# VH-VL binders against q8ixk2r445to577: the designs that were tried, part 6

Target 1, 133 residues: q8ixk2r445to577
Amino acid sequence: FFGMLQNKGLTDYCFDYNPPDENQIVGHQVILYLCHGMGQNQFFEYTSQKEIRYNTHQPEGCIAVEAGMDTLIMHLCEETAPENQKFILQEDGSLFHEQSKKCVQAARKESSDSFVPLLRDCTNSDHQKWFFK
Below, E stands for the ipSAE of ESMFold2; O stands for the ipSAE of OpenDDE; V2 stands for 0.75 times the mean of E and O plus 0.25 times the DockQ between their complexes.

## First folded at step 1 (VH-VL)

Design r06 (framework fv_recaticimab)
Fold by ESMFold2-Fast, scan of step 1:
Structure r06 (fold): chain C 133 residues (1-133), chain A 123 residues (1-123), chain B 112 residues (1-112)
Amino acid sequence: as target 1 above (133 residues)
Amino acid sequence: QVQLVQSGAEVKKPGASVKVSCKASGYTFTGYYMHWVRQAPGQGLEWMGYINPKSGGTKYHQNFKDRVTMTRDTSISTAYMELSRLRSDDTAVYYCARSLYDFWSGYYGMDVWGQGTTVTVSS
Amino acid sequence: DIVMSQSPSSLSASVGDRVTITCKSSQSVLHSSNNKNYLAWYQQKPGKSPKLLIYWASTRESGVPDRFSGSGSGTDFTLTISSLQPEDFATYYCQQYYSSPTFGQGTKLEIK
C-alpha cells in the first residue's frame, strides 16, 4: 500500500510530515493535517517490513515510536526494520505498533487545535482506523 | 556505478577566489548530503562543511564561515564549493564526499569520495 | 571541536602481522539515546581519496575485508588488521561524527 494515510474517525485528516528545516529531514513529530489529495508531505508507503515510509524528502524516513513514548517520530530507515518502526495494518484498519502492543490513534494535541497520531490502548474506535487513499 | 567527479587543478593568486565542482552520478543526488574536506600537503583531513542538495541548506565549519560558499545545481547533479580571499595556506587537495544524515547528530560517515581537486595558491 | 588523537603516528610491519591502531577522543562520542559510537575509520593510499572502512565504531563498510575490525566505546577506539596484506600500505584516519566532523592526525602504515 501507498498514498495518503487517512483517519476514518477524523475523516478530513491525513498523516502529514512537513519538517521546517530540510537540513534536518528526520527527528520531528508526525502530525495530522487536512487531506489535500496532492501527495507530497502526505504521501506514505506501507512496506513488506511493516514500515510506514516517507520518501518525499531524502534520506528516506521511517516512522518510529521511542521506548516509553507515545508520539510518532520520523527516524532514518534501516536496512532491516527495528522493532520500534514496525506497524501492523490490520484488516479492520487498525495500525498496531508491535513493540508497544498499542494502536495509533488520531488525537488532539494538548492545549492546541492541532491533531497528531499517538499510541493508545487498542479500542474499536474509528479514531484508530486508517486507510490509504 | 556511484561516482563523484571533480573539476581539474587550479592555480590562484593570493586574494583570488576558487570554485570547485563535484558532479554526482549513479545515485539520487538529492538523497545524500555533500561534504567538502580538504588536505594540505603532508597533512591530515579537515572538514569544511556540507550542503543538502535537496534544499540548498548548508553548514560550514567556523574556520571557513566567512569565506566559503557551497551551492548545487540539481538539474546537472553538481555541487560547488567556492573559497574566497585565498591565502598561501589554502594550498591543498579539496575533496567532495557524500553522506547520509543521522537524526541525533546531523552527521554520518562519508562513504563515497571524489578524486580530489588540487588548488595551489602562489604569488 | 572534539579533538581526535591517534597513536602511533607511524608503524612498520610485515605481511601477515596483526596491526593495532588506536584513536582517542577528547570527549565521549557515544550517544546515550541510541547507544551508538559516532566513530569512523578511513584508509587513504598515496595520491588517492580516503576510503570508508568502518562506521559506528565496529560496522564494516560493504566490500571491506573481514581482516579489518573496529572496537572500543566512548573515548577509546581501536582499528585492528588481523593479518596484514601488501595492499594495506596506507595512512589510516579515525573520524568522529558526534558533532561537526573532526579527524585524527593519521597513522602511516609501512610494510617492511
Scores: ipSAE 0.000, ipTM 0.525, lowest interface PAE 17.0, mean pLDDT 86

Design r07 (framework fv_recaticimab)
Fold by ESMFold2-Fast, scan of step 1:
Structure r07 (fold): chain C 133 residues (1-133), chain A 122 residues (1-122), chain B 112 residues (1-112)
Amino acid sequence: as target 1 above (133 residues)
Amino acid sequence: QVQLVQSGAEVKKPGASVKVSCKASGYTFTAYYMHWVRQAPGQGLEWMGYINPNSGGTKYHQNFKDRVTMTRDTSISTAYMELSRLRSDDTAVYYCATDRYGGYYYYGMDVWGQGTTVTVSS
Amino acid sequence: DIVMSQSPSSLSASVGDRVTITCKSSQSVLYSSNNKNYLAWYQQKPGKSPKLLIYWASTRESGVPDRFSGSGSGTDFTLTISSLQPEDFATYYCQQYYRTPTFGQGTKLEIK
């Protein structure tokens, strides 16, 4: 799949990555923003290796969750995808992070009015349901 | 038949505001983005921004963000573009255009309004 | 913003001629994941709105005659009209949609 990754519960919000420099795509948090389709900051590819790729730049970026964290961070894609970069997109729309056994949920960023995707215990909440458009 | 029909020509003084309308028909108005593009006399095309008619969400080009407001009224399938604090160099034809491609891309402008001429002179 | 540069700014041609217009972007508009160039071509006649001719650099819009073709990848693009017709005298614009949309300055195709 390739497209904008939108949340079912937090309607009109999509995965969004705005790196500080268009040529430096590593180390910052993935956010949620109003779905707009402008630029490549909202376009992601879901691969057969269970990666969520941001490939506006070479080398390509892959969403990862570091051990003990709940935030989604941009890392460089590797020739063999590490476990922290694997997400199972299920038929019901859940994004299951296999290594942590948690699901990606749309949530408010602490102490702000912005939204971010975070790892949470899996529930049947619409805030944990995602689809490409 | 997909069609965008814009409001008529306007003549304004510097410092005034203008509000252009764009009425959509022949498709689901809320399903596709509406873009605004302008063209000064004898010049090229300049993208101003867009509105998501479903959510009301907007994105404006940096050059216009402090003076432009885009809105819509879903009950009459009409989008609006208001430009304030007009200057003589805002004299242009203003177009609305819709992006109706599904799947892989979000800004191919396949249907355009006929244009609204805005003249700003003292 | 990505700057789009068209060449030439104007050209004169006769009916039946093969015409080429070039467009260069200041940075690549090729998205590596889907291997697509986010590049469109428009035709504009005096007093009329622009008409989409080509998108994805080489895909012809429905209803556009097959004498129009687009080619190129990355930063260098070409629009070709294989056998110019009277209705083709117009201004042509390239547009990238890889980032915030930007247009080239236009190429005016005039009768020789």
Scores: ipSAE 0.000, ipTM 0.537, lowest interface PAE 14.4, mean pLDDT 84

Design r08 (framework fv_recaticimab)
Fold by ESMFold2-Fast, scan of step 1:
Structure r08 (fold): chain C 133 residues (1-133), chain A 121 residues (1-121), chain B 112 residues (1-112)
Amino acid sequence: as target 1 above (133 residues)
Amino acid sequence: QVQLVQSGAEVKKPGASVKVSCKASGYTFTNYYMHWVRQAPGQGLEWMGYINPNSGYTKYHQNFKDRVTMTRDTSISTAYMELSRLRSDDTAVYYCARDSRGYSGYDFDYWGQGTTVTVSS
Amino acid sequence: DIVMSQSPSSLSASVGDRVTITCKSSQSVLYSSNNKNYLAWYQQKPGKSPKLLIYWASTRESGVPDRFSGSGSGTDFTLTISSLQPEDFATYYCQQYWSTPTFGQGTKLEIK
């Protein structure tokens, strides 16, 4: 699956990655932004290894969650995907992070009008349902 | 050297259509989105839309959605913008512009020289 | 759409002067998670295409003289030209790229 990873509950919001330095893609937080259809910063691939890849750059980035954290950050992809980079996209649209046993949810960032994907306890909320567009 | 070279000036009557070309050189054409921005005489800049030259995907500003078509030909590294049902207030200089860093979107590092389109009876 | 407002609409200055142009957005273009302001500045000389000067509100584009600097955050931004040169006669535009791109109305700089 390739495309914009869009939220069912926040219908106009997509996964977005805009690194501070275009030549350094690792270590920064993945955000949610209004789906603009420009592809590059909102274009992701869901792989057979259960990775969410950001293919805009070489080397390719893979979304990960570090131990004890709730935020999704960009890591380098590995030849064999490590457990912290594996997400199960389920039939109902849930994006399940196996290592933490939590689901990716669209959530408001801090005390701002910004939104980010965060790990939360799994629910049937539309804010935890994702699809490629 | 990155260059965007646009087609020449056009004079059209109301109701006609115009197709402007933008030929890219000096970089890999399919690696950067191409945007179109216009400027009416004595006025500011107005974004019209973009095309992804690799996929052909387009996104248009709501004001132009029903009259604009953006296409490209990867074999000659050329982008096209066609505007239909022209009105006198479509008189403007039309620019193609390259998406500079892709990831942020909408910041433009290289621009074509502009194509003047005059719409008059 | 986010509305961009520039001031002044026109300005006359002498060679060697420090010139300040202001840009205001109708809503914040700062993303707190990455601490970036989605704002660019362009220079347009008569009969020519716009040229990118500054992006991320304060980062100077390659090849742009260091007399050009950008500052500000959120909704209020400034372009400063120190020690103005004759070739700086132009119209300057700010642009937000937080959402669908919009430009300010422009500030015309005339060198006396």
Scores: ipSAE 0.006, ipTM 0.534, lowest interface PAE 12.9, mean pLDDT 84

Design r09 (framework fv_recaticimab)
Fold by ESMFold2-Fast, scan of step 1:
Structure r09 (fold): chain C 133 residues (1-133), chain A 121 residues (1-121), chain B 112 residues (1-112)
Amino acid sequence: as target 1 above (133 residues)
Amino acid sequence: QVQLVQSGAEVKKPGASVKVSCKASGYTFTGYYMHWVRQAPGQGLEWMGYINPSSGGTKYHQNFKDRVTMTRDTSISTAYMELSRLRSDDTAVYYCAREYSSSWYGYMDVWGQGTTVTVSS
Amino acid sequence: DIVMSQSPSSLSASVGDRVTITCKSSQSVLYSSDNKNYLAWYQQKPGKSPKLLIYWASTRESGVPDRFSGSGSGTDFTLTISSLQPEDFATYYCQQYYSRPTFGQGTKLEIK
């Protein structure tokens, strides 16, 4: 699958990545932004290795969660996906992070009118349901 | 390549409204938040608010919330900032600026040239 | 609002000098989840718009000379110009973007 990764509960919002430096795509948090349908910063690919890839710019980035964190951070992709970069898109639309055993949830960032994807205990909430559009 | 071009200088009377435009080129207009920042003569920079050009959603600073309206027209890649009930202390240069960030708020990497607004009795 | 305080308000220096401008925030702008300091530095020349110099406290914007460097973390930040040039005569502003954006009051750098 590839396209805009949209949230079922937060219906207008898609995964978005806008790195500060176009030549440095690593180390920054993935956000949720209103879906614009243009691709670009919102274009992601879900691979057979269970990666969520950001291919808008080279080199290719892969979403990861660092140890002890609940935020999704952009890393460089590896030939064999490490556990912290594996997300299982389940039949019900949940996005399960293999290493932490938690699910990706659309959440409001503290003291902000912005939204981010965060790891949370898995529930049947629509805020934990994702699909490519 | 990326450029923001603002409308020309304005002279207004107290109580009037002013609408400043900011035309974007060289990038996808709907992909970046647009901020408005002003600077009174000899003073520092003051953040007024932002607009999400994709949705039209806005966030205004409390000091301007009752007098400012930010809009955009995606067909011409132009953002607008209208300030009503002008006072003499609204005399300032008004800037539009593009946010570049992978988070909720960002730094501003591209700025318009500024629009001077003078409010005098 | 997070209040940004710069010092000094103005300083004079000679070409070739090392110049340091400081910026303090009323609360931390370090976000623990990504380990980034949400702080930028801008240069503004008379009659011109601000120009981004540094973001994430220490990352230099493309095209900005390497004599400009940013450092610090949490609440205390510095902008250093290692060898002042004539074109560096300007006012410098720090900005936090951890929450609703706020700017320091500016530091005017005057060349002797």
Scores: ipSAE 0.007, ipTM 0.549, lowest interface PAE 11.2, mean pLDDT 85

Design r10 (framework fv_recaticimab)
Fold by ESMFold2-Fast, scan of step 1:
Structure r10 (fold): chain C 133 residues (1-133), chain A 123 residues (1-123), chain B 112 residues (1-112)
Amino acid sequence: as target 1 above (133 residues)
Amino acid sequence: QVQLVQSGAEVKKPGASVKVSCKASGYTFTRYYMHWVRQAPGQGLEWMGYINPNSGGTKYHQNFKDRVTMTRDTSISTAYMELSRLRSDDTAVYYCARGPYYDILTGYYFDYWGQGTTVTVSS
Amino acid sequence: DIVMSQSPSSLSASVGDRVTITCKSSQSVFYSSNNKNYLAWYQQKPGKSPKLLIYWASTRESGVPDRFSGSGSGTDFTLTISSLQPEDFATYYCQQYYSTPTFGQGTKLEIK
């Protein structure tokens, strides 16, 4: 699958990656933003290795979660996907992070109008359900 | 400065429908879910459902699914709640309330409330 | 649905008193991943809409006097008014938002 990765519960919001420095695309947090349909920052590819890739034209940019953290960060893709970069997109729309045994959930940053995807205990909440558009 | 202003009191007969409006001002209407909560005399507060004003997506409590419809008009920052096939036990004050989007399962807390619309259902 | 139980259903107090109202949930409303309790408190005066006082069990809403405080975790929560003022006589409701929102039955605070 490829395209905009949209949330079922927080409707109209998609995975978005907008690093402040275009020469260093890794190390920054993935955010949620209004789906715009223009590709670029919102174009992701789900691969057979269970990766969520940002740069489909480059062997670069794979979403990862570091041990003990709950934020989704952009890392460099590897030839063989490490465990922290593996997400299972299930038939019910849940996005399961294999290494942590947690699910990706749409969340609002406290004291902010900004939204981000975070790892949380798996539930059947619509905020944990995702689909490619 | 956030204000939610609701339409006036309604008196309806059993079997009729009622449509309550809630006009928002002082914030960006599409950034927050709009919830509806009712309060019957002596019954306490009961959550009915919400609408996402950005998408028009709705979620209704099981008790109201068959009879409630929530809509919005973004051009005038107004949300609507229509309850059909009214019964005497639908007599209540109906509130719109603003809920933030955040990391919760299916619930919300409500930071601003409309003044309430009294709906009386009697023969 | 998670059931919320408040006690007492009513209490009488005098201006200047320290008042405590308790709320118990049928299931934990504590989420370990973010260390938050999904619990709010509201004040409602006769003929008026509810007003948010406390959210996340202990965070005071902007503009709410510091005599109001919330405490507790998991299933047991308390709202405290440290020095009761005349304008505080009202009905108080707790609300969980860990799942589909549910409210306690209310505690009516009356003048002695």
Scores: ipSAE 0.006, ipTM 0.551, lowest interface PAE 11.5, mean pLDDT 84

Design t01 (framework fv_traxivitug; at its last look DockQ between E and O 0.06; V2 from the best seeds 0.00; counts 0 for: pae E 14.5 > 2, placed apart)
Fold by OpenDDE, look of step 2:
Structure t01 (fold): chain C 133 residues (1-133), chain A 121 residues (1-121), chain B 107 residues (1-107)
Amino acid sequence: as target 1 above (133 residues)
Amino acid sequence: QVQLVESGGTLVQPGGSLRLSCAASGFTFSNYWMTWVRQAPGKGLEWVANIKQDGSEKYYVDSVRGRFTISRDNAKNSLFLQMNSLRPEDTAVYFCARDRYYGSGSYFDYWGQGTLVTVSS
Amino acid sequence: QSVLTQPPSVSVAPGKTARITCGGDNIGSKSVHWYQQKPGQAPILVVYYDSDRPSGIPERFSGSNSGNTATLTISRVEAGDEADYYCQVWDSSSDYVFGGGTKVTVL
């Protein structure tokens, strides 16, 4: 699967990664932004290694969850996917992080126009449902 | 486990120079912006400087610009702060911290214990 | 020139709720982060991105941000919560800005 990774509940919002320097793509947080299909900052790939790859730049980035945090951070992809980079995109649309045993949820902060994907306890909420578009 | 350990803080006379170091471990150092924050005795936290992953961008608080230089050695997992023309008001505990950027700013998720710099005649 | 205003001190009895405010013009449009610092220790991130909590931080710690005020709430306060607390934002014109800090005293 590849393309825009769009949330079901938060309509028209997609995974978005826009690092300050496109030549240094690691260390920043993945956010949610309106799906626009322009540029490359909304192009992701779900791989057979259960990675969510950001393949628009070299070296390739892979979404990771760091210890103690509930945010999605871009790391470099490795030959063998580390445990903190493994996700299961299930048939029901849930995106499950294996190591934390939590689900990726589209979240909004009060009085903010910003949205981010965060790890939360798994529920049946559409805000935890994702699909490639 | 993420660890940051500062060193180099000591007593120095006004106009003197000092170089602080921060040794990082437990994470991929080169993946992160790094920052220095200082705290004068009995005072609050003040951001001092930060540096991009590859060192190509450096930013400073106005009061230290031209006097302080932030740098890093990713091969040695080390962050540095070269402080020249030191002033008494530079007296503070200096913390190194890991900078977490999320597109509209940053927070600091890990801090060292700090190293004390005292500038006095 | 962003300025974050915190009360210098907050006193709270054990088991009660402490609320630490961080005031700033339209701070609700920014992401606010909170740090706990005990004497002689490094600051510890307790709340980030207004209301997110790092793993290992008790659920008693929560954050909110709206309008001109961000708030760190510590429920069921314990003696070990006595510390200085700092709010922090990033501003395009002022870079990283910390509040003046609030000393929380547990009575």
Scores: ipSAE 0.021, ipTM 0.708, lowest interface PAE 5.3, mean pLDDT 92
Fold by ESMFold2-Fast, scan of step 1:
Structure t01 (fold): chain C 133 residues (1-133), chain A 121 residues (1-121), chain B 107 residues (1-107)
Amino acid sequence: as target 1 above (133 residues)
Amino acid sequence: QVQLVESGGTLVQPGGSLRLSCAASGFTFSNYWMTWVRQAPGKGLEWVANIKQDGSEKYYVDSVRGRFTISRDNAKNSLFLQMNSLRPEDTAVYFCARDRYYGSGSYFDYWGQGTLVTVSS
Amino acid sequence: QSVLTQPPSVSVAPGKTARITCGGDNIGSKSVHWYQQKPGQAPILVVYYDSDRPSGIPERFSGSNSGNTATLTISRVEAGDEADYYCQVWDSSSDYVFGGGTKVTVL
């Protein structure tokens, strides 16, 4: 699967990654923003290794969650995906982070009215359901 | 290291024409929207125009529409602004900036040092 | 958004906190970006997407955005922070909109 990764509950919002520098694509938080259909910073690929890749520039970025954290951060992709970069896109649309045993949920960002994807205990909420468009 | 260098700014008479250039280095120029932002002496920043990666889409602030034309040459890593029918109120430092425009709360991550255009008799 | 309102100036003592506001109708639903411009220099990006910082920008720079007001906060202000600061949003109807700028003076 590839394309815009859209939220079922927050229906107008998609995964978005717009760092200030293509040469430093790692270390920044993934956000949610209004889906625009123009690709690039909203274009992601779900791989057979269960990675969510950001393929706009090289080197390619892979979404990860550090141990004990709940934010999704961009890391460099590796030949063999480490556990913190593995997400299982389940049949019901939930995006299950294998290492933490938690699900990705659309949530409000602490310091603003903006939205971000965060790890939360898995529920049947539409805010935890994702699909590629 | 990302670098943007503007050139072409000079003194021109009202009604005249001028072309500005911006030379880009240190990144894959063809991967980015590019923009021109201007600043009149002692005033704030004003967006002027932007251009899509392949040159297929171009947008302008109303005050320059029909007078200015933005273009790019990806083979030469260069951005241009053709300015026609210049007016005294076009007097400003013109900055070239890398534009993170994909419809997602776009911003400018790198700026050149600017080139001064003075429109006066 | 058609207009972003910033105070024209803010004075702050060294070591204290400066707060620069950016007002706009329902600005909390937009993403706000902040630029620093020192005299005779090009602007540089200091905060993007309300509260995130580019590499090389010290953590004493922070941002927030809710309701009708976005704020850039500079803690433990240094003389080198003296500059003009601009907020900016993008909107499909307005494209790029900059605030009028705020001159921060460190006294």
Scores: ipSAE 0.133, ipTM 0.757, lowest interface PAE 5.5, mean pLDDT 87
Fold by ESMFold2, look of step 2:
Structure t01 (fold): chain C 133 residues (1-133), chain A 121 residues (1-121), chain B 107 residues (1-107)
Amino acid sequence: as target 1 above (133 residues)
Amino acid sequence: QVQLVESGGTLVQPGGSLRLSCAASGFTFSNYWMTWVRQAPGKGLEWVANIKQDGSEKYYVDSVRGRFTISRDNAKNSLFLQMNSLRPEDTAVYFCARDRYYGSGSYFDYWGQGTLVTVSS
Amino acid sequence: QSVLTQPPSVSVAPGKTARITCGGDNIGSKSVHWYQQKPGQAPILVVYYDSDRPSGIPERFSGSNSGNTATLTISRVEAGDEADYYCQVWDSSSDYVFGGGTKVTVL
C-alpha cells in the first residue's frame, strides 16, 4: 500500500514526518497531523517486508521502534528489514509491531498539542486502527 | 495554570434572557475549542454547546438549538452563552470547559467551577 | 439517541478495588472519557481515550473499553476517591453523551 496512513478513531489525522532538517531525516519522531496530502510529509509505503517506508525522500526512511521505547522513530531502510522495523497491518486495521508485540495507537502528548503514534498493549480501540487513503 | 471562571448566573423568569461569560487564563485561548456543559440540580451532566477556535463552527444540543448562541472573543480570552426563551428545564449549573476536539468528538480537560442559572417565576 | 448506562452506586472498602461500568451499544469502537466530580465541585478528567491518564492522576486509576462495556477501575481505593464518576463519548447522532453517573462510596 502507498498513501496517507490514517487513523480510524482520531479521524482526519495521518502519519506525518517533518524533520527539522530535511537533509537529516534519521532519528526524529513520527507524528500525527491533519491529513492534507500536500508536500512529502504524509506519504508512506507499506512493503512486502512489513516496513512503513518514507520513500518520497532519498535516502529512504523506515519507521522503527528502538529497544525499550514506545515511540516511532525514523531510521534508514536496510536491504533486509530489521526486526524493529517490521509492522503487520492486519485486516481489522490494527498495526502490530512484531518485535514488541504491541500495537500502534494514536495518542495525545500531555506536554504539547501534538498527536503521536505510540506503542500500546493491543486492544480493539479505533485509536489502534489504521488504513491507507 | 489553566483557569476558567464563569459568571452571569442568576434568577430569571421563564421566557427571559441571560448571558453567561467565561474568562480564560493560563493557556492560549485561541488554540482551543470551548464548550458549555450544564448540570440540573441533583442530576447528571449534559453537554450544551461548543465552538471552534476561530468561532466559525458552533454546535448545540437539540433542546437549546435556536434559543442559545455560543460565541467567543479571542482578544479578551472570553467565552459567552446567550440564552433566550428560557424555560424551567434550563435551570442548572453551567460549566465552561476547555474542549479537546479531535474530529470525531471531544473531551474536556479543564473546567470552571460553574455559575447557577435558575429559571422560575 | 443512545443512552450510556452506569450503575447508580458502587460501595467499596478502603484499600480494595472499585469497578465502574459504562454500557453502550458497540461502545468499544468509541473513545471513552471519564470524569470525577466531588460534591459542590466541577468535574475533573481522570481518564481519556479509554485508558490514558492526564498528568497528576495516579496510576491506580485505569480504564478499559471493549465490546459493549467500558470500565473505570480504581485500585487501592482511598476515602478521597468518594465521588460521582461519569463516562462520556461522542454519539454519531450529534450529541456528546454522558452516562448517568455512579456514586462511589468508600465504607
Scores: ipSAE 0.000, ipTM 0.563, lowest interface PAE 14.5, mean pLDDT 86
ESMFold2 (binder alone), look of step 2: mean pLDDT 92; pTM 0.941

Design t02 (framework fv_traxivitug)
Fold by ESMFold2-Fast, scan of step 1:
Structure t02 (fold): chain C 133 residues (1-133), chain A 122 residues (1-122), chain B 107 residues (1-107)
Amino acid sequence: as target 1 above (133 residues)
Amino acid sequence: QVQLVESGGTLVQPGGSLRLSCAASGFTFSTYWMTWVRQAPGKGLEWVANINQDGSEKYYVDSVRGRFTISRDNAKNSLFLQMNSLRPEDTAVYFCARGYYDSSGYYRFDYWGQGTLVTVSS
Amino acid sequence: QSVLTQPPSVSVAPGKTARITCGGDNIGRKSVHWYQQKPGQAPILVVYDDSDRPSGIPERFSGSNSGNTATLTISRVEAGDEADYYCQVWDSSSDHVFGGGTKVTVL
């Protein structure tokens, strides 16, 4: 799968990555923004290694969650995906993070009207259901 | 290479109207918030307006609300500021800037154009 | 609207350290960004999120933010660092606040 990774519950929002520098794609949090249909900063690829890759630059970035954290951070992709970069996209649309055993949820950022994807206990919420457009 | 180029600044009479343009290149314009920031001669920077990716959200500083309208044309990679009922106090260099925020949710201006001068006087 | 207070000017000798403060009520709970503006030029982002640097900005530029004061530190100052420096915070969707600016002069 590849394309814009859209949320079922927060229907107008997609995974988005706006690095501060076009040449620096590592170390910053993945956000959610209004889906624009243009790709690039909202274009992601789900790989056979269960990675979510960012289509900004070569080498590509891979979404990861560091131990004990709940935010999705952009890391460099590796030849063999490490456990913290593996997400299982399930039939019901949930994104299950294998290492933490939690699901990716669209959530409102504290003290703002912005949204981010965060790890939360898995539920039947539409805010935890994702699909590629 | 990210580039932002403003145009449209000129001398206008008080009460007049003017439209500023900003041409963007070197990045995917449609995926970024865009901002206008102004600077009066010899003074500091003042945020004027910002607009989200698809133009559905627009925000303004109080002093220009109802008089200025920010808009964008993603097909043309262009940002606009329509200025109506201009006042001498609106005299400034107007900068186009690209908006960015990160994990803290806080907005910053990571790239700026060179500005276009608007003078409002008799 | 929130107010950010900067000293109007700072003088520093070449090779020494310049420190530019940005005062604001509980500014340590916000993310502060710093911009450099040379005469007749557009501002450029030199420090963001209190202490991070964009690619291409020398490591001589650093920042900190705690309590009521954020600080931009320029170590081993060069003549080319002469400029106006502005701090900025996002206070709300309709309240992006800049400090008044600090003119750094290298003597």
Scores: ipSAE 0.000, ipTM 0.547, lowest interface PAE 12.2, mean pLDDT 84

